# Designs tried in a protein design chat: VHH binders against p49116. Part 224

Target 1, 238 residues: p49116
Amino acid sequence: EGPLLSDTHVTFKLTMPSPMPEYLNVHYICESASRLLFLSMHWARSIPAFQALGQDCNTSLVRACWNELFTLGLAQCAQVMSLSTILAAIVNHLQNSIQEDKLSGDRIKQVMEHIWKLQEFCNSMAKLDIDGYEYAYLKAIVLFSPDHPGLTSTSQIEKFQEKAQMELQDYVQKTYSEDTYRLARILVRLPALRLMSSNITEELFFTGLIGNVSIDSIIPYILKMETAEYNGQITGAS
Short names: E, the ipSAE of ESMFold2; O, the ipSAE of OpenDDE; V2, 0.75 times the mean of E and O plus 0.25 times the DockQ between their complexes.

## First folded at step 13 (VHH)

Design m23 (framework vhh_7qbe_3; at its last look DockQ between E and O 0.90; V2 from the best seeds 0.80)
Fold by ESMFold2, look of step 14:
Structure m23 (fold): chain B 238 residues (1-238), chain A 119 residues (1-119)
Amino acid sequence: as target 1 above (238 residues)
Amino acid sequence: QLQLVESGGGLVQAGGSLRLSCTASGNDYAMAWFRQGPGKEREFVASISRSGSYIYYADSVKGRFTISRDNAKNTLYLQMNSLKSEDTAVYYCAADQYGRYKSPNYDYWGKGTRVTVSS
């Protein structure tokens, strides 16, 4: 059926809310994260192989992997997002919550561990200088994960994942032929994504706007949005 | 979109040194230097990844030229030592929007800065 991804699937440009407030706040962080989430969902939906799986399968896949896609998006956009600054602001907020007895010590330890894992993942991807093509294929590999319970069409999903892996391999070998271990270095970064908790991601990035509504529950609606609604959500307009 | 402005070119005697600079309107790009000598096609000189961790040189300049970047200043550098008359060229700054330090096609180009190496 031709290549899994085309050049239109490689472009991934995040626009940040403007102006950046003097003190980062929950609203700015949540709007920034929402733009990345919608950009990631738009990216997934634009893939012909994804479209071919049907609506129920698509919803099941995205529910299972949205946090991994979001985390890859954070790494890819870490510089434009000033992610280090956002995470520092979150850490300061957590310290204030301890002082005011708003969170348990166990919860704070869990959240701080997650922040550390996220920082390490993003730093490792930046150190490898993962490029836009490599990110697109990595996202496709995590999107087309056939191992989730309850999936239909798992044989077709597996074929799409294998195709994403093959296209990444061909791309890396063509582009970075002098670095024979680059593919291996890239692929060994993927297991770190399974250490990321969707619940903690929601608390870090989505609590101020969504409240206590899980991203899992709104995914069917995000995937059904018309193009104009998507563009509004990606830029933060209504 | 991205704007690239080279500077630092000039006349230098063989064996001498120059440092070229390229000021960019952003730093989220893999970047490179190219050059075009009189009557020649534009040729690759050196490239550097977004973080600076990966660097590639053309064989003709390896050991004599050093590419570097300062992301806080959005500036790319080319330190040219032990210059030869064959290094005489217009030097161009280039950037890849997808962050490929070994890019088959660069998306943004400066207007160039002239380097003349006298015998």
Scores: ipSAE 0.711, ipTM 0.877, lowest interface PAE 0.9, mean pLDDT 88
Fold by OpenDDE, look of step 15:
Structure m23 (fold): chain B 238 residues (1-238), chain A 119 residues (1-119)
Amino acid sequence: as target 1 above (238 residues)
Amino acid sequence: QLQLVESGGGLVQAGGSLRLSCTASGNDYAMAWFRQGPGKEREFVASISRSGSYIYYADSVKGRFTISRDNAKNTLYLQMNSLKSEDTAVYYCAADQYGRYKSPNYDYWGKGTRVTVSS
């Protein structure tokens, strides 16, 4: 078998809605997030190993890890997205919105903590200067996680995860040979992804767009979406 | 896609100092300085990661040159101290689209700025 990832899987270019408004409204945030979600899902779909798992299995896999993939995408695209500005806008919307009566004090705390964790994670990744190759491999490692409940073909998933890990190791060793502990520093960031609530992420980035529809429920449709349709959505939404 | 414009080159005496700048149309790139002297091949000088957290120097310039960047200004700098005649070259700014400060192949290049060190 060939490598899990090729150079085609390294490119991860997010196109933002244009022009950027002076005031970041809920629609802009949701549109930006949706584009990233689609990009992330279609990236996964482009991996031959992912395809080899079959539609049922790979759909289940994405349902299990979409939040982690999305978060890695946020980190990777933080600059182009102006993520700090988006997060600030979200906070402002939360503070200014009439929704205060809908949220308990505890819930507000949870949401704010989630935003903080998200920002810290992205800052930490930026500080580490994770490159495009490393992000691709990290996403693969997260994608091919066999430890999610309800998965089939766990042996194959594990094999692919191991392959991703090995390729990352080889890449880091080759590219950053002087930094012996870089791999470890990178991998140790992954647990932070598991601490983030998919529900809160969904509420923060997607509620204004999908309403009461869950990301979990739309994942099968996203995965079946043609690349041309995706590209059309990108150009049409601009 | 990315445009790079070098400036700051000129004539300087041996032992002198010079500061080069490279203005980029974006700041989400790992960047580097290269140079090509007369009759020589282009050679690596220094690189810096996107955040500036990681820096690498060629042995020939270590301790004398300092690479830095201002992301708010989209500008890369090369402070050159204790200049030698051997430092005479056209200096090029380069960027890696994947953010590799140890890039095997940079994707974007400036047109270069000439530095001449006189004895």
Scores: ipSAE 0.861, ipTM 0.935, lowest interface PAE 0.4, mean pLDDT 92
Fold by ESMFold2-Fast, scan of step 13:
Structure m23 (fold): chain B 238 residues (1-238), chain A 119 residues (1-119)
Amino acid sequence: as target 1 above (238 residues)
Amino acid sequence: QLQLVESGGGLVQAGGSLRLSCTASGNDYAMAWFRQGPGKEREFVASISRSGSYIYYADSVKGRFTISRDNAKNTLYLQMNSLKSEDTAVYYCAADQYGRYKSPNYDYWGKGTRVTVSS
C-alpha cells in the first residue's frame, strides 16, 4: 500500500519548559525529558502500521525500544534542549559526589561511561547532519525491531522494518544522490543505541518524576492517553 | 517562526570581492543562498548543512564563492571572490526546517540584499 511514513510523521517539535531556571535542577531536567518521552511515544502511536499491530504488540515494542527512541530524540533535539549544558551539569554533580564520598565508585563509573556513549552518539549524528526525514526513518527502524525477546507478530514487524529501510534508502538516494555512502554511514550508527542502559537513562533524566514506578510500567498508560491529556504533558499545561 | 535578515550587499567592481551575511533567529536549520538577476529566474547559489559538515555549490560559483556559518552567532556567510557582471542580483538567504542542505523546498526566506557588479 502507501508509504510507511507521511510528512506528518517527519515533524518532531519539542516544546521546552519556560522559563529556563537560573540554575539547572532535577525538576527542569525531568520535565524536559518527560516531554521528549511523551512526544516520542505519541509519534510512534500516530503511525498507521504501528496501530495495525494492535495494543498488546504496540506496548511490547515501545517497552523494548523506548530508550533507543528517547536517545534518538535527544540527538535530534540536542540544540533546543541545550543537551550539552544538561550533561555538563550532571557531570559536575557527579564529580562533586565523588569528592564527598556520597556515591559508589562503580556506579559513578557506569554513569560516566553512559554519558560518554551518549555524547559520542550525539556528536556522530551532529557531524552527519541527519535531517528530519532521516531521523523519522531511523526511529521507525528502531521501533519495528523484530528481534526483541517476547514479541509476537515478529514476521509483520520485520516487514515494516524492511519497509522503513527501503523508504530511507529511496529518500537518501534521491535527496543526496552524489553521496554514495551516506546511507551506510547513517545505518552503522544504530547499533550504539543498544549499548546504552535504560536503567541509567532513567536515573539521569527521570529521577524525581517517576517515583517508585519504572518507565516500563508507565508505558501502557502513556500510550492510552487522551489527546488533550497528552498535549497537557508535552506543553506542561496539564 | 524563523526570521532571516541579509546584509552586506552593495556596489563592487568586476574582479572584486564582497561578503554577505544572513542573521537568523535560530541555528537548527540547513541554510542556502539563492539569487535573482535582472530578467532572470531565481537560481541556487550554495547550501550548507546544520553543523557545516556538508556544502553544495552551483557550478557557476564553484571556486569563486565560499559559504560558511557561525552557529554561535546564528549567522550564515557568503564570501564572493572574482566577481563578474553576471553575478549582479538580489541575494536571498533560505532555511530548511528539516535540516536538508539539498532541499527541494526551502521553508524560510529573507527579503534579500542587492549586489551590483560594475564593469
Scores: ipSAE 0.763, ipTM 0.901, lowest interface PAE 0.6, mean pLDDT 88
ESMFold2 (binder alone), look of step 14: mean pLDDT 86; pTM 0.882
OpenDDE, look of step 14: ipSAE 0.858; ipTM 0.933
ESMFold2, look of step 15: ipSAE 0.659; ipTM 0.849
ESMFold2 (binder alone), look of step 15: mean pLDDT 86; pTM 0.880

Design m24 (framework vhh_7qbe_3)
Fold by ESMFold2-Fast, scan of step 13:
Structure m24 (fold): chain B 238 residues (1-238), chain A 119 residues (1-119)
Amino acid sequence: as target 1 above (238 residues)
Amino acid sequence: QLQLVESGGGLVQAGGSLRLSCTASGNDYAMGWFRQGPGKEREFVAAISRSGSYIYYADSVKGRFTISRDNAKNTLYLQMNSLKSEDTAVYYCAADQYGRYKSPNYDYWGKGTRVTVSS
C-alpha cells in the first residue's frame, strides 16, 4: 500500500466570507466557522483509508473527533481567519453580558477558560512553526483515534493511526533533521485538544447558524454530501 | 493575495557582496530565495521558517549566503558574500503557507531581481 496521505491532503485552503463586516457579528463568525468545519470534513472524506472504513464507521469517528479537527483547523488557519480578532469580539460580547446580568458568572468563567485554552494552543503551534505536512498528519492522528467509546473496527482504526504517526516521524526526521526532539514537542500538544469542550465550541462559533440542532446531529448529513455540495459550502456558492 | 517585491540586484565583481531584500504584504509564511541562471532551470538557494527558527541552504551557497527575516517589517533578506560568476542569475523571492522549504512549488513568487557577477 501507498502512503496514508498524499500531497493533495496537505492543501487546506479556507476561503473566508467577503466582505468582512466593519463590526463582527454572530452570523459572520458562524459562516466562517461553518466553512472551516465543512473544509475539515471534506478533507477527512478525501482520505482513501477513511473511505475504506465505511459510512457507519466514518460517521462515528467524525462525531467523536470533530472538535479536535476543528481546533487544529483554527490553529492552522488562525491568520487567514483573523482568529485573534474573532476571539476579541467574543470576549467583548461576554463582558457586555456580565454588565447586563444575562449570563451566570460561572458560565462566563468556563467560556473564558475555553477561549484561553484555545489561544494558548494556537500560540504553541505558531511558536513551534508547525508546517502544513505536520498539520495534515496531526489531523490524521486525531481522526483515526481508536479509543473513543462505542467505536467498532478499532483494530483497523489503530493501524491507520500508527501509520499516520510513522509517516509524521519520517517527515519530521527528514525535514527537521537537526532538531532531534521536535516530534516529541509536537505530540505533547495533542492531549490538550481533548480537554476543550465541544459544547463550548458550538456556543462560541456555531450559535445562530444551525438553529436548534447540534453539530453532532448534522455530521451524518454533511458526510453524505456530494463533492459539489461540499465545494458550495466551502466557497459560499450555495 | 500575497504580493512580493524584490530589490537590491545589480552588477558586482567576483569576490564582492550584495544584499537582496523582499518586501511582502504578509508574514505568516515560510519564505525562500530561488534563482535562475542563463540557460538553467530555477534552483533552490535558501529558505527560512515562519518564526526564523529553521534555515536551509543549497550546498553551493553554504558559508557564503545568509538568509534572515524581519517579521515586524514583513521583509526577507539574502546577504550574499564571496560572489562567484556562477551566482549570476535572476533571484526570486517566494512564500509558502505549507513550509515546502526546498520545493520549487511555493505558493507565491516575486518577479525577480537580476544579479550579475563579473569575472
Scores: ipSAE 0.664, ipTM 0.865, lowest interface PAE 1.6, mean pLDDT 88

Design m25 (framework vhh_7qbe_3)
Fold by ESMFold2-Fast, scan of step 13:
Structure m25 (fold): chain B 238 residues (1-238), chain A 119 residues (1-119)
Amino acid sequence: as target 1 above (238 residues)
Amino acid sequence: QLQLVESGGGLVQAGGSLRLSCTASGNDYAMGWFRQGPGKEREFVAGISRSGSYIYYADSVKGRFTISRDNAKNTLYLQMNSLKSEDTAVYYCAADQYGRYKSPNYDYWGKGTRVTVSS
């Protein structure tokens, strides 16, 4: 019955808030991250296989994997986001917070370790020059993970994950036929995504969110957003 | 819309060298060179990934041509050495929106620069 992803699911274009401020602030970082999060969730929503699983399963899957999808999106959009500049600004702020005794040393250490893991992941993906087709299939593999606790329809989810893996293999072997080990180099990067704490991701990128509401609590609402509402969020329109 | 402008073409003697340049309005793309010779269809010459870490050459140019890029200058290069009469062609700069340095279809194309190799 046709491929898991169409060419429309490969296109992943992040529009950044403009202009970039002279000095990075929490508002700019939060708006940029929110646009990427909404783009990632809209991408997942548009997949027919995902829609076929039903609303309850869709919500459970995205709640379980949003941080993995977001991190893949950070790697894919690192250049357009100027992610290295954002992370440097966050590190500078944290180092100043240590000197000014504003935050506990243990918490700052946890956040710095997370930033290091994130930088290491993004750097590894950049060195591999992962293309848009490869990113789309990697996102599909993490989206259709059957091993999260509490999931129903796990056999169908597993079939979709295996379909994503097979289509990625076919794509890489056809496109990069001269590079025998490319697929293996790509796939061994995926386990690192599960070492990323979703709570620390929220603290780093979503500190400007009103009322300190968690990403987990808003996922059902984002998934129900109309296309126009989603487009408004991506472009910054009200 | 990405704009690509080639330069550096001209007349060169067999065994000589020539360097082609392509200036792009952006650098977040995999890029490549194609050529079309007299009475021939367009053929792939070389491709390079977004960072420059992965490069692929057509067998006909391997060992003679070198593709490179300078992302700070948004410029792609093709250094052509040991030129042969069969290298005579219009050379096109191309870019792939998905970042594929070896792509069946490139998305953006320049207008081309002509290279003539005489004996």
Scores: ipSAE 0.675, ipTM 0.860, lowest interface PAE 1.1, mean pLDDT 88

Design m26 (framework vhh_7qbe_3)
Fold by ESMFold2-Fast, scan of step 13:
Structure m26 (fold): chain B 238 residues (1-238), chain A 119 residues (1-119)
Amino acid sequence: as target 1 above (238 residues)
Amino acid sequence: QLQLVESGGGLVQAGGSLRLSCTASGNDYAMGWFRQGPGKEREFVASISRSGSYTNYADSVKGRFTISRDNAKNTLYLQMNSLKSEDTAVYYCAADQYGRYKSPNYDYWGKGTRVTVSS
């Protein structure tokens, strides 16, 4: 059959809330992160192979991998988001909290380790010069992961993941033909995504969400969102 | 919104050299040089990845032209050596927002700078 992803799936345009505040606050960070999360889920939902798996499987896959997709999105959109500035602001806040002795030292250590892992991941992707085609296929590889507990249709999911891997390989070998080990260097970055805690990602980027709502609980809603509602979320309409 | 402004074009003698510059309002892009000569269609000349680690050249310029960039200055360069009359063209700077240095379709373009190679 045809390719797993079309040219439209390489397109990944994050529109940031405007204007950027003079001083970063939890509302701006949360709105920016929410837009990236919604963009990531809309991207996944638009893939014909993903649609073919059915609603229940789609929900299960995204619930299992949203943190991996989100982190790849942070790396890809780091410049647009001024991610280094956001992370620096969070680190400064945590350092001040340590000095004031207002937060648990053990919790602060966990959060700082997460920020370090995130910075290391984003820096490694930047150093590798990962392009948009490669990002699209890395997202497809993590999306079509057959190894999450409770999944049905695992053989079909595995076939889609293998197709994503083959198409990425073909692209890298053609485009970066002089760099024999580029694909290996890219793929060995993926396991790091699974070591990053989704709970800590929620605390860093989604603190401004109303109530004690987890990302896991809102995923079915986002996946069912109509195009008009989706556009409203990414542009801040209504 | 990305602005690309080429400079450095002019009249040069065959066998001479010239360096073109392209000033960009950002550096998170793969970039390339294209040209359009008299009576010809626009053709690819050279391209470079976001970091500068990967470069690509059209066969007609390989060994004579060198593409480079200075990300601190948001500037792309094309060093042209051993110029031929066939190199006479308007040279355009282009950028790919997805960082694909072998881009199928560049997103942003400058207005061009004219290079004339005299015999």
Scores: ipSAE 0.738, ipTM 0.883, lowest interface PAE 0.9, mean pLDDT 88

Design m27 (framework vhh_7qbe_3)
Fold by ESMFold2-Fast, scan of step 13:
Structure m27 (fold): chain B 238 residues (1-238), chain A 119 residues (1-119)
Amino acid sequence: as target 1 above (238 residues)
Amino acid sequence: QLQLVESGGGLVQAGGSLRLSCTASGNDYAMGWFRQGPGKEREFVASISRSGSYIHYADSVKGRFTISRDNAKNTLYLQMNSLKSEDTAVYYCAADQYGRYKSPNYDYWGKGTRVTVSS
């Protein structure tokens, strides 16, 4: 039996909207985030093991883990996105909202805490020099999570997750043979992804696009897109 | 497309030192140095991860060469000490798009800089 992921699943190329505006605005941030979300869903859909689970299971799985996949994507694409610049702009806006007493102090505190957790996560991944093969397997581990409520085919999902874990272990032990504790340092980062609020992620990155529509409600549509439609969303082409 | 430009090559006496530089159009890459001597195949010299946390050397250069990088300047360095005639080669910098410092296949290559070590 072949590997869970092929070399094509390591490729994860985000195309940013051009040109970058003089001042960052909600439209630019939302389009950038939407492209990353579409790229992440296209990546998941391309995995044969994922397709084998069937449409209903695929939809349930992605609804449960999209925030984890998206956050891993933010970490992986942090430089091409200029994520630090985007987050700094958001922080500046929040500080101005405190000054103007426009927003609840409690809400601002929640959002600032989320931004701090996101920065801490991305910085930890950067310091570990996580490579593209490791990112692909970490995304597979979170995608094939059998422990979300309401899932069917949990035994098969668990087998795919265990396969992802085994292949990541084999890769790290072969490539980083001199660093005995590398795998443990990588894996201990994953639980933090589940502590990050999907509602706050939607508010930070998708408010200008989504409005009152949740990411959960659009996931079935995205997963049913033809390859050309996925490519159009990733590149911004019609 | 990532562009890599090597510099710092030249003539040096055996036992001497030389520092090579490689200027890149980006820094989100694992990078390495390779060399090709007269009548020889291209061989690995040293490599470094994106942040510099992981470094790998060929046995022939351990203790003599030091690889480093300055990401603020998008520059990779190779400090070569205790040079030998066997170090005479064209030196190439290379980058791996997936960030693998022990890359099986580097994606981007410079055109090289020549180092000649006189006896």
Scores: ipSAE 0.654, ipTM 0.839, lowest interface PAE 1.2, mean pLDDT 88

Design m28 (framework vhh_7qbe_3)
Fold by ESMFold2-Fast, scan of step 13:
Structure m28 (fold): chain B 238 residues (1-238), chain A 119 residues (1-119)
Amino acid sequence: as target 1 above (238 residues)
Amino acid sequence: QLQLVESGGGLVQAGGSLRLSCTASGNDYAMGWFRQGPGKEREFVASISRSGSYTYYADSVKGRFTISRDNAKNTLYLQMNSLKSEDTAVYYCAAEQYGRYKSPNYDYWGKGTRVTVSS
């Protein structure tokens, strides 16, 4: 059979809201994060293997792994997002909150730990200079995770994950043939994604959503959107 | 579209040194230097990853040339030492959109800067 991913699945271009405000605010951060989330869901939906699993499995799979996909997307798009600037602004806000309200100190520490883990992950990926092909396969590996609770079709999901792993290995060995340990350095980064709370990711990046809508509740609707609607969300045209 | 502008070319005697610069309108790219000598096809010289952590060199320039980048200034450099007549060429900087510093195919190209090495 053909490859799991085609060259069209390597292209991952985030269009940021314009203009950028003088000072970062919840609305700008939420709009930027929402565009990345929609881009990530559209990317997943475009994979033939993903489509072949069927709507119910697709929804369950994305609900289980959206935080991992989103975090990989943050790392991949860190420069275009000015992610370090966004995270610094969030950290500054949290530090000011600690100084002003001692009762929120324990919660702020939990959120600060999450931000530190996210910064560490993104910095490690940047140091490794993960390329677009490698990111596409890493996203496929986390997307086709058969080990989330409540999943059906786990045997087929596992086969697609193994195919993603094999194709990543083949790509890295051919492209970076002199760097024997590159694949190992890349793969040991993935377990960190499972240590990040999706609830804290929602609090940091999606607080601006109207009506406090959860990401879990909107995933089925995003996956059913037509291509034109996805494009509208990604570019802000709608 | 990404714009690349090379500078620093000129005439230098064999055994001399030159530093080429390339200013880019963005830095989220693997970058490379290529050259085309008189009557020859364009050839790879050196490349560097997005962060600058990894570099790759053509065998003909290893130990003589050093590629580096300053991402805060969106600038790529090629330090050329122990220049030989064979290094005479137009030098082009190039960018690879997926960050593949070992790619044979680059997507964006500058117009080049001329280096002449006299004996």
Scores: ipSAE 0.729, ipTM 0.886, lowest interface PAE 0.9, mean pLDDT 88

Design m29 (framework vhh_7qbe_3)
Fold by ESMFold2-Fast, scan of step 13:
Structure m29 (fold): chain B 238 residues (1-238), chain A 119 residues (1-119)
Amino acid sequence: as target 1 above (238 residues)
Amino acid sequence: QLQLVESGGGLVQAGGSLRLSCTASGNDYAMGWFRQGPGKEREFVASISRSGSYTYYADSVKGRFTISRDNAKNTLYLQMNSLKSEDTAVYYCAADAYGRYKSPNYDYWGKGTRVTVSS
């Protein structure tokens, strides 16, 4: 009946680990990425429509789209994260790994191509000057994707995605009325998110995780956490 | 707590030019200029997106004023040309936390800088 997203769902504030080390390392990068991941899942969990789908569906949706949500979050929080500096540090580390013959040439090529795609995506979003309302709706569109294999309640998910698309259209047409093609320019950026490998994202940003833990395995636990636990993770408290 | 500080105001002759600056404590904001003339309500002048790719102008200043920004210096500019007596006002720098250069409601405001255009 009401709108899919409220003004509270537009607020997306990442708190970075402090202090920033003089030389970036895998632990700082992993901590920063983990905070963004937790913020993204907390954002999704706060949406009434998402809650209405039930725990099993929620887990399946986030497992399918966490990489897309994370990448949109990287673009949205690029300034706060100093993302260009983080990516430069990752590239430098990979170049050192090439020189030391620690990784295969084919694997390094795949990872470098992924970094290039990520940089181009974030740069494109920055040049379009996507605002907070537009980011919230783009995240909702990728979250409520009915076309991932293995999903149940696909008709309800599709209705929520269509609602997100309609509300984004209404917002853009009212707010940027003089820019007839803005919505089209924004929407054509989304397909690129599905071309980026979640396995490579894990390797780049989450190698500092203690133990042999995949993002896929921890998603159900993060989604079950209470709001206070999420806030503790994203603010550095507790 | 974003801090905005305007500068560059002063007295200028009609037909002259003046450049206003606004220094911000951060640059992850869409920004704009507003003004309030004697006995008038505060009105929108111009706005600019986070990267500077998009600008928007009030009809009264189109072709005369140019808004720009230098994100490396956290500074917003308003280049005012062909000044008219009607441009006399206190000019305020404003920022939108959501990055909307066509903001219905700006979150942060400076204290203003006075511009007087003499005939």
Scores: ipSAE 0.683, ipTM 0.859, lowest interface PAE 1.1, mean pLDDT 88

Design m3 (framework vhh_7qbe_3)
Fold by ESMFold2-Fast, scan of step 13:
Structure m3 (fold): chain B 238 residues (1-238), chain A 119 residues (1-119)
Amino acid sequence: as target 1 above (238 residues)
Amino acid sequence: QLQLVESGGGLVQAGGSLRLSCTASGWDYAMGWFRQGPGKEREFVASISRSGSYIYYADSVKGRFTISRDNAKNTLYLQMNSLKSEDTAVYYCAADQYGRYKSPNYDYWGKGTRVTVSS
């Protein structure tokens, strides 16, 4: 019955906190990341196929893939976020932690490796000039992943993933008809998303969360938010 | 809002050349050139991706026109060679947030610059 995604699902507009502080701090980074996460979850909620799976399945899917959606969002919104500047601030903070002996060298190495993987992913996506339609379908492919442990209704999830893959193929073949292997180059980028630790992403971008709250624990509440409440959160009303 | 300002249009003899320029107030966009001839619908001419790695041309201009972007100047160019009378049109610079190639639904449009090719 119609396409999996409509033009409304291609729209992905991130509004950054204003004003930007003179020196980047954990609160500004956390607020920026939270807005992107909320935008990503609101995007998922707007898909009729996603709604059709039901609340329990929706929660399980987003808990399993939020880091992949967030990372795709970082790549797509890298320019509007000034992501390179945010990552430089995080690296500077980590270097200060080394000098003050607040973190182990092994932990810092692990976190730096994560930052390098993230930069490599974003650079790969930028080099491929991934467009907004391609990003929407890639997000749908990772959202409708039937292979996460503990999922039920996997046949229906797989059907929606296959529909996303088919619509991406049709789009790429029509739009980039002269580039025979473009789809293959795009799809081979996706496995890298699963190599990135959600725990390290949470440490890098969400350290400023009040009450030591995990992303896993807030996902069900974000998915239940009214549209007006979501819009207020995205704009950071003051 | 994003502003696009075209320049370089004018009158030229068939077989001649013109270079169109489009200066943009923002630059993180896929960009393209479209044209509208007398009594015709607006048609795609050429597009270039954000990085410049992907370039596309309408069949009618392949081998004659070259699109390029200058990141230092935030300026898009269309080098038009071997001009024909049927190239007579108002040429529009366009920018798209989502990188839509050949789409009539680009997000931002300039006011256009007129190119007249006489025989």
Scores: ipSAE 0.386, ipTM 0.703, lowest interface PAE 2.7, mean pLDDT 87

